# Ledger of designs, part 24: VHH binders against Glutamate 5-kinase (proB)

Target 1, 356 residues: Glutamate 5-kinase (proB), of Aquifex aeolicus (o67209)
Amino acid sequence: MRIVFKIGSNLLETDEGDIDLSFLSKLAEGIKKLHSFGDKVLIVSSGAVLSGAKKLGIKEKPKDLTLKQALASVGQSYLMHLYDTIFSNYGLKVGQVLLTKDVFSKEKEERFKNAKSTLEKLLELGVVPVINENDAVAVEELVFGDNDFLAVYVSFMVNADLLVIFSSAGGLKDDKDRIIPVVEDIEKVFKYVRGTGTSFGTGGMRSKLEATRLATTLNIPVIITSKEENILDLRNLKTKGTLFKPSKRKLRNALKVIATLEEPKGIIVVDRGAQEALKAGKSLLPAGVVSVQGNFKRGDVVSIQNEEGLIIGKGKVNFSSEEIEKIKGLKTSEVRKLLNTTKDEVIHRDNMVIFL
Below, E stands for the ipSAE of ESMFold2; O stands for the ipSAE of OpenDDE; V2 stands for 0.75 times the mean of E and O plus 0.25 times the DockQ between their complexes.

## First folded at step 15 (VHH; framework vhh_7d4b_2)

Design x3 (from w3 with S50Y; at its last look DockQ between E and O 0.71; V2 from the best seeds 0.00; counts 0 for: pae E 6.7 > 2)
Fold by ESMFold2, look of step 15:
Structure x3 (fold): chain B 356 residues (1-356), chain A 123 residues (1-123)
Amino acid sequence: as target 1 above (356 residues)
Amino acid sequence: QVQLVESGGGVVQPGRSLRLSCAASGFTFDDYAMGWYRQAPGKQRELVAYISGSGGSTNYADSVKGRFTISRDNSKNTMYLQMNSLKPEDTAVYYCARGTYSRWSGYTYFDYWGQGTQVTVSS
């Protein structure tokens, strides 16, 4: 089986702020045993910026982008040295792979195929790929934290059988602070990271659940757990943390591509009635559109968002952003007259992925 | 401890202006996108506007576009909402929100809200 382990920057550190070499050694020992079962393992690792700051003796959290990029360069080198050194003690070989967002673009499909082929070859050679974003050349804002979405995209790229996200939280907790052991329907647990009648969220678990929702929509099970986990149990889907089962809804490959490789060019905000209709498998109609964000053309992929700010799907639009602005809230006959078109749907159900 | 404190709400006549402020603490302010939500009585909370961590990108709900302006001053850890030409339908509790931007999805996910400040537009 193929297992992707995601290790966040906070998890790489002890409570004292030193790099947790004991955890890395535990992971290496576990991976050696997984290899003896014929499993393939990849690691998505964060922490380059923080590791660079640690190595250079910079104690203040860096604030400017250029400094963060420089620290990522120093820290990535240091992290790979530690991975290589520790994993070598267990006879494991690692290979650094730095990816950029454009690798996961339908527009540059050849880059996706090349990265996939490289990872496949590394696995064939018995190497453990250690993957991070190439932060030194990132042109977007850098945020300290985890590469949860990168781990999902890598899991999709290599057809992973399991994604394991290590988190200091140890799993998803309910409103009574108990770890939920198994989640069948991820939408039922978003309330534990949403502000349901309160002004507070759960301090960063939201991003992990969004990434997990994407993975389970792609039929990839996810475990969120702590570094106290038994590594071998994970191949059997046994965890002290939370197991998120894959969606029962089978997704066509074209929709998996929309969900992953098609960059959204904007957002369409829908009302509650439209959300329920989409969940029931219906197309998005203009009557259910509350607002449009961004500038996009017919055939572009957009994100679908509810009024609470939750992204609930993605799809290809039949109309431009300007056209949707004109027709939102209108009935079918009014749309046909105003735009002189035979199309009724903003997004047809066959070109839409709903995460609900 | 993340803390978001809104201020500047009040009662005003239609057509007047208000400026809301959100003082942020407990996190590195410029690492996060920020947003304003509002919730009118009996309605769900809706996103009014948001602004990127650097301040270079903004977005507005259609109902406020052209009338409201979001801004931030990263040196003061403060976000603002300038609300001009206020209408009775703008009456709501306004919440400051912190957003986590994911460069892989390209979108912002809001995870913390303040306690809100009341804006009432009536004659």
Scores: ipSAE 0.038, ipTM 0.505, lowest interface PAE 6.7, mean pLDDT 84
Fold by OpenDDE, look of step 15:
Structure x3 (fold): chain B 356 residues (1-356), chain A 123 residues (1-123)
Amino acid sequence: as target 1 above (356 residues)
Amino acid sequence: QVQLVESGGGVVQPGRSLRLSCAASGFTFDDYAMGWYRQAPGKQRELVAYISGSGGSTNYADSVKGRFTISRDNSKNTMYLQMNSLKPEDTAVYYCARGTYSRWSGYTYFDYWGQGTQVTVSS
């Protein structure tokens, strides 16, 4: 069994603001046991910037990108020191792998293959890969929560059997603050975080749920649980937290690529009718398009968004952004006439992943 | 605790302008994208506009493009929506929302919402 553990920055800290070495020890002990069963474990870590700040005695949260990058560098080194030190006490070896988004690009297949090969080799060697984002060279705004998706992408890369996301919340909670033990359909629980009301849940849960949705779409089960979880129980998908079962829909490999490795070059906003149609397995028609964002050409992958701003899917477009702008809201007959085309779909169902 | 408090709503005539404000607290404001949603009576809540943490990137719904401007002052932990050329169809409760952009996923999701402020455009 291949298991990916995602550890958030907040989990690495104690209430006193120190690194939670107890949790790391527990993790190491658990991983050692998992190894005894022949399991392979990967860790997706976070908190490099914060760790760097702590190491340097910086009390204020950095606002400057360059400073954040520098702190990430320092923090990552410090984190790896802790991982290495603690894990060594349990006879475990760790390896650092820093990834950027471009590693997960269809256009840069070689990078993906190389990263995958590195992870596979580490696993072969009995090493626990510790993965983090290469924040030090990130050109985009550094935001929190991205490592949830990184964990999903890593899980995809190594064909993980299970993704475990540790959370201070201990699991997904319902409207009565009860942990939901099992989620068969993630869409049914989004109501707890989708925006009915003034709060979409506790901080970070939305990110986790979004990532979880992608993971389950990719047929990867996800457990969201607390630091108090029995690591060995996870082998049997037993958790004190929430188990998210994989989607019942089997996603074709080609669509997995669209879901993970294709960078969306734009956004198509669809109306409610279209959303329902897409959910029902239909193609996206021009009539259901409300708006288009970005500049993209035929064959590009775009995100599909509903009117509420929720990303509901991704797909390859049959029309350019300019063309879509012209045909949005039109009937098929009108589209054919206007563009002199035989194509009726903005995105064909076979080229589309729906997360709903 | 994350708090978002909207202000600036009211009743205006068509063609007039309003400026909404959202005061944010309980989190590092500049680390998050922010957005405005609105919900008209009998309609679903819809995204109006959003702005990146740094303020360098903005996005608008087509229905408000060219009329509304989203901005933020990170020093004040405040986001704004300048609404010009208001129309009756702009009548709605407007909600401030905290968003997170994921470079991994390539999109922004929103996780916290304010109580909303009523905007009424009527002759």
Scores: ipSAE 0.477, ipTM 0.761, lowest interface PAE 0.9, mean pLDDT 89
ESMFold2 (binder alone), look of step 15: mean pLDDT 83; pTM 0.834

Design x4 (from w3 with Y109W; at its last look DockQ between E and O 0.39; V2 from the best seeds 0.00; counts 0 for: pae E 6.8 > 2)
Fold by ESMFold2, look of step 15:
Structure x4 (fold): chain B 356 residues (1-356), chain A 123 residues (1-123)
Amino acid sequence: as target 1 above (356 residues)
Amino acid sequence: QVQLVESGGGVVQPGRSLRLSCAASGFTFDDYAMGWYRQAPGKQRELVASISGSGGSTNYADSVKGRFTISRDNSKNTMYLQMNSLKPEDTAVYYCARGTYSRWSGYTWFDYWGQGTQVTVSS
């Protein structure tokens, strides 16, 4: 089986703030055992900025983007040295892979194919790929939690059988602070999440649940657990953390591409009635549209957002942003007359992915 | 624990300006994207503007583009909305919101909201 491990920045620290070499050793030992079963393992690792700050003795969080990029450069080198040194003690070889957002783009399909082929070859050679963003050249502010989504996209790219997210939280906790062992309907557990941030850490549990929702929609199971986990148990979907089961709704490949490789050109906000209809597998009608954000054309992919700000889906629109602004809230008969069209769905169900 | 407190609302004539502020506490401010939402009576909340943690990336609703400017001062844990050329349709309660901008998904996820501040534009 193919297993992607995501290691967050705050998990890379001991309680004393040093790099947790003991955890890296535990991970290496576990991966060696997984390899003996014929499993293949990839790591998506955060922590380059943190590692750079520690190496240079910088104790306060940098606010300057150029400094953060420089720290990522220093830290990525140091972090890979630690992975290589520790994993070598267990007979494991690592390979650094730095990715940018454009690799996961339908418009640049050859870049996706090349990255996929590289990862596949590394796995064939018995190498453990260690994947991170190429933060030294990122043009936008680093957003904590980004590597959770990177881990999902890598999992999609390599057809992973399991994504494991290591988190200091240890799993999803209920309102009594107890770990929820299994989640079958991720929508029902969003009520338990609050945002969390650290000076150098990854994003909060809310961001992890959003990434998990995408992964389970792509039919990939997710485990969120702590470094106290038994690594070998994970191949059997046994965890001390939380197992998120994949969606029972099997997606066609075209919809998986819309969900992952198609960059949204805008946002359509829908009301609760429309949200329920979409969850039931129906098309998006103009009557359910509350607002439109962005400038897009017929055939573009957009995000679908509820009124609380949750992205609930993506799909290809039958109308431009300007046309939707004119017809939002209208009945289908009014739409057909106003636009002289036979199409009356804003997004047809066959061109739409719902994350609920 | 997370607290977002809006201020700067009021009653103004069309064509005038207002500056809204959002004081944030209970979290590491510069780790999060921020946004302004508004809600007119009987209508749903809508996103007006958003800004990344560093302030390097902004986004605006088409209805306010060119008239409103979002900004932040991370040293003061404060976000601002400069509202110029105000119109009667800008009348609403304005809410400060905290979120996470993700370059991988291309949008911001909002998870906490303030109590709101009233803006009324009338002649």
Scores: ipSAE 0.017, ipTM 0.461, lowest interface PAE 6.8, mean pLDDT 83
Fold by OpenDDE, look of step 15:
Structure x4 (fold): chain B 356 residues (1-356), chain A 123 residues (1-123)
Amino acid sequence: as target 1 above (356 residues)
Amino acid sequence: QVQLVESGGGVVQPGRSLRLSCAASGFTFDDYAMGWYRQAPGKQRELVASISGSGGSTNYADSVKGRFTISRDNSKNTMYLQMNSLKPEDTAVYYCARGTYSRWSGYTWFDYWGQGTQVTVSS
C-alpha cells in the first residue's frame, strides 16, 4: 500500500508556537509500523516560510515575495533537519523532493517522469520522501494551503492507494459540528463548506475538500483526520476523521491527464442548465456558456465554472476564446452559420472532466 | 473569527457611480484573494469580480468589465469595488467574499461571505 500523508503547517506548530516534535515522532513511529507491513509512505509537508521565520526569529508575517522565498529556503532546511533527526530515531531515512507546478505539466513531460522516477527510487530504497513546493523559486504568489493539491498530484504521480490529510479540524464536520465518518459522494457534503450564508466553516477545509474532490475523481480515497489518529488504522481505512471514498465514476487515463497535467488557459462560465447537462454526462454547448475568461486557442484546456464561481470541471475546448465569445449563448444552428463550422460542442464530453 | 463587512451601497440613477467597500477582519487579509458577488432578485448569486492577495491580478464578469474596478488596500484590510456607469441590471445585493487561490489548481474558491449591501439602480 502506498500512502501519502499531507502535513499542514499549522499541524507542525504547537499552541506555544513551537514545532510539534511529538507529532513528528508519532508520525515516524507510525510510518515505521507501516513499513513493517511493506507499505510505502510519502509525506507532503508544508510550512517552510513559517518555519523559516521562526528559525530566524522573525515574528511578523512576511509580505514581500522575496522575503517569503528566502524564508522558505531557510524553513525548508530547518524542517528537513527535524524530519531527518526525528525519523532517524525510529530507523527511518528521509529524502527531500522539492516540486514546482511545472513538474505537473503535459508540455514538460520529462520533468514529470524524472520526478516520478526519483520518488519511485526513494521508495524502492525504503526512504520516506518528504515533498514540498519549491517556494524559493516560485514566481507566483505564495499562498498557504496549496499543498493540499500538491498532495493530490503527488498521489497521482505515485499511484497512491490512500491520501491522508491531517487537519486541526479532525475531519469534515456537518452543520451540527459532528464529524462525518464516511463520504460516498463528496458533492453532497460541499454544502457544509459552501452555501449562501456568511460562513462556510473553518479556514482550510474548503481547500481540503477541493483537493479531495480531485483525488476522489482520480479514484484515490482520502482521509481527513487529526494528529490524534492511529496511523496503523489507516491501512484499513479506519479513521476517527472522515473517509472520502473514490468516485463511482471511473475516469479514463486521458481525462486524468486533463485533470492534473493540463494547465487551464482560461475559464468558461456556464449557466445552470449547462451545469446540469454536464452533470448528466453531456457536452458543453455554446448555448450554455455565460462568459469566457482568458486567451486560449482551440485544443487548449480550460476550467469550467458555474455562475456562482465554483469550478465544476475541466476540459479541452473546440473553439478559441475569441470564437466562444462570439457564440456564447447561441443555438447550434446559429453557431454553425456564424463560424461556418461543423462543431456543435464547446467542449466535448470525451474531453471533459466534471467534478460534480 | 472571519468577518467581512460591506458598505457603500445605495440608490443611484443609471449612469452614476458607487464605490463599495469591504472591511475584513479575523484573518491575514493579504494571504487571501477577495471577491465581490451579487445577487439580484430571483437570480442566483454571481461572481462580479475577484482580486488576488497581492492585488496583482484581477478578474471580472463580462457584464461589468470596463465599468467596474476591484481593488484592495492591504494596509487597511479593505477591498473596494468601484462601480461606474451603473445600469438597472446591476441592481442587486453585493457581497464581499474571501477567496483562496491555488496555484496548483489554477483557480480561486470562496469560503466566507459578508452580509451584503444593497445596490439599487433606478430612474
Scores: ipSAE 0.502, ipTM 0.773, lowest interface PAE 0.8, mean pLDDT 90
ESMFold2 (binder alone), look of step 15: mean pLDDT 83; pTM 0.827

Design x5 (from w3 with G106D; at its last look DockQ between E and O 0.01; V2 from the best seeds 0.00; counts 0 for: pae O 15.1 > 2, placed apart)
Fold by OpenDDE, look of step 15:
Structure x5 (fold): chain B 356 residues (1-356), chain A 123 residues (1-123)
Amino acid sequence: as target 1 above (356 residues)
Amino acid sequence: QVQLVESGGGVVQPGRSLRLSCAASGFTFDDYAMGWYRQAPGKQRELVASISGSGGSTNYADSVKGRFTISRDNSKNTMYLQMNSLKPEDTAVYYCARGTYSRWSDYTYFDYWGQGTQVTVSS
């Protein structure tokens, strides 16, 4: 089995504010056991900025991009030191791989191939790749936004059999605060995360579910669980958390989906008519747009939300958020006239995934 | 209040015919397109047929084309679905739906649904 572990920044921190070395040790021990079964493990790690701040004694959350980048540099080095030190105690070797979003772009296929080759070689060598976003050089346009998605992309890249997302929540909880053990259809459980702030990039359960949805669509099972999980049980998809089963939906082009379903930079709210049209396989027209949230450019990926607040899809926009604000609710002829454009669709069907 | 009430469902043998009716109330019937949907067990709801407000335009799913006929009587606020040559795969709950037309939209969507009527085709 190939297993990807996603470790969030909050999981690497103890209540006292220190790096959770016990968890890393547990992880290493578990991975060692997995290796004994012939499994390959990759780690998607977060917390570079946080770790850097801690290392430098900075208590305040950095607001400046340059400072964040600098802290990421320091933090990443520190994190890798910890991974290397702890994993070595268990006879494990680690390798660092820093990725930017462009590695997963169609335009830079060679980068994707190279990254994949590197990861494959590391796995061949029995090395545990530790993957993180290259925050030190990442500009807003190249940011994954959340390492949950990075984990999904990495899982796709290496054809992972399982993605495990560690969470302080321990799993997806229902309305009675009970962990849902198995999710067959992820669309049915989004209701449990309704009301949690639509804020883009919040490392909350919503983001995890969004990433999970993508993964399951790519036929990758996902487990969301806590630090208390028995790592060996994961081989059998046994978890104290939540198992998300792969979607029964057949993807026509997985690569296209990956390219299209990156972390959204905004939200387009569509009316009921548009929702139905999209469900029927049509493109999103301006007339069906109710509102737009976020600041995004042409070519960016956005979430499609219905009037009830449910995310029903994602896609690449043909217009900026500003332009969409101007053309929302307009018929095609009006749009053409207003923007002097030949584009009729806000999101073309070929650049869109509908979850309904 | 918008109300759609289906009738005419039942159990029939393959090759037989059924006629479904939908009685509409609570809105100006002829202003709206209407449609029939069906949902089979374990399957998604799908459009079967639609008809424009005036009745001048009709659309059919490929699976029912040539076998089903959608019609409406605006004087009676009633829509019909004549189902001929029924097949086991036609087994589903059939729903009447109101279509909404927007002058600003290039598409028609359905916003109200009936409770559905069961159609079972079995030997």
Scores: ipSAE 0.000, ipTM 0.217, lowest interface PAE 15.1, mean pLDDT 86
Fold by ESMFold2, look of step 15:
Structure x5 (fold): chain B 356 residues (1-356), chain A 123 residues (1-123)
Amino acid sequence: as target 1 above (356 residues)
Amino acid sequence: QVQLVESGGGVVQPGRSLRLSCAASGFTFDDYAMGWYRQAPGKQRELVASISGSGGSTNYADSVKGRFTISRDNSKNTMYLQMNSLKPEDTAVYYCARGTYSRWSDYTYFDYWGQGTQVTVSS
């Protein structure tokens, strides 16, 4: 079984703001037990900036990008020292892997393959990879502890059987502040995350649920839980937190690539009727298209968005952005006449991923 | 609890400028990406510009690049849209939106919207 653990910056802190070495020890003990069952474990770890601040005695949250990058450099070294030292007490070996966004791009697929091969070899050698962003060279805003999407991409890359996200919240809570033990339909629980925030700017639970939705669409179960979890129970999908079941729609690998490695070249906005048809597994027809954004060609991947602005899917278009603008709202017979084509669908169901 | 209040809209002549403001409350402003959407009568809501929590990353619709500038002042919990060289097609209700941003995501996810402020570009 391959298990990816994601550890956020806030989880790494005690109430006093120090790095929680006790939790790292508990995690190492649990991983040792998982290894005895033949499981493979990877860690996606935040906390480089936090660790750097602690190492240098800086108490306040840094706001300057260059300072954050410098602290991440200092902190990544210190963080890996802590992982190595603590895990060694349990006979575990760790390997640092720093990734940038570009390794998860179809245009740079050799970088994806190389990163995948490295992770696979580390697992073969009995090493626990500890994966983080390469924050020192990031040109975009650094957000403390916001590695949820990285964890999903890593889970896809290594064909993980389970993604476990450790969170100070301990799981997804309902409107009565109770942990929801199992979520079968993630769309039904988004109502519980409006107005949620965090001091580290991780995007709150809303972003965490969006990452979880991607993972479950990729047929990867997700557990969100706390430091109090029994690590060994997780291999049996038993948790004190929340289990998010994978989508019942088994996704072919080509569609997983569309969902993860292909950046959309534009957006197609669909009406509510089309949204319901797409949820039911139907193709996107011109009649359901409300608007088109961006400039793209036949065969490009686009995002599918509802009228409320929610991204509900991705797919390859049969028509260019200009062509779709001309045919939106038309019946199939008019489309065939106008474009002199035999294609009926804006996006065929076989080339479409729905996140709902 | 989250509140977004737009201001600065009005009627202006083509070629002139306006500056919109969005006052935010009920959440930790620095932790969230922000955006401006617009909606003309009978049309769909369109993302005009977005900005990361720190202000270090911005994105613009093609139709406004070079003319509009999004910014934020995190000490005042306020986001701005400077709109220069306004055209009649910029006429719309402009909405402030709160979202989440990650450099590892294809998307900024917007979850709260203001009531909007009208911008009319007309002689």
Scores: ipSAE 0.013, ipTM 0.453, lowest interface PAE 8.0, mean pLDDT 83
ESMFold2 (binder alone), look of step 15: mean pLDDT 84; pTM 0.853

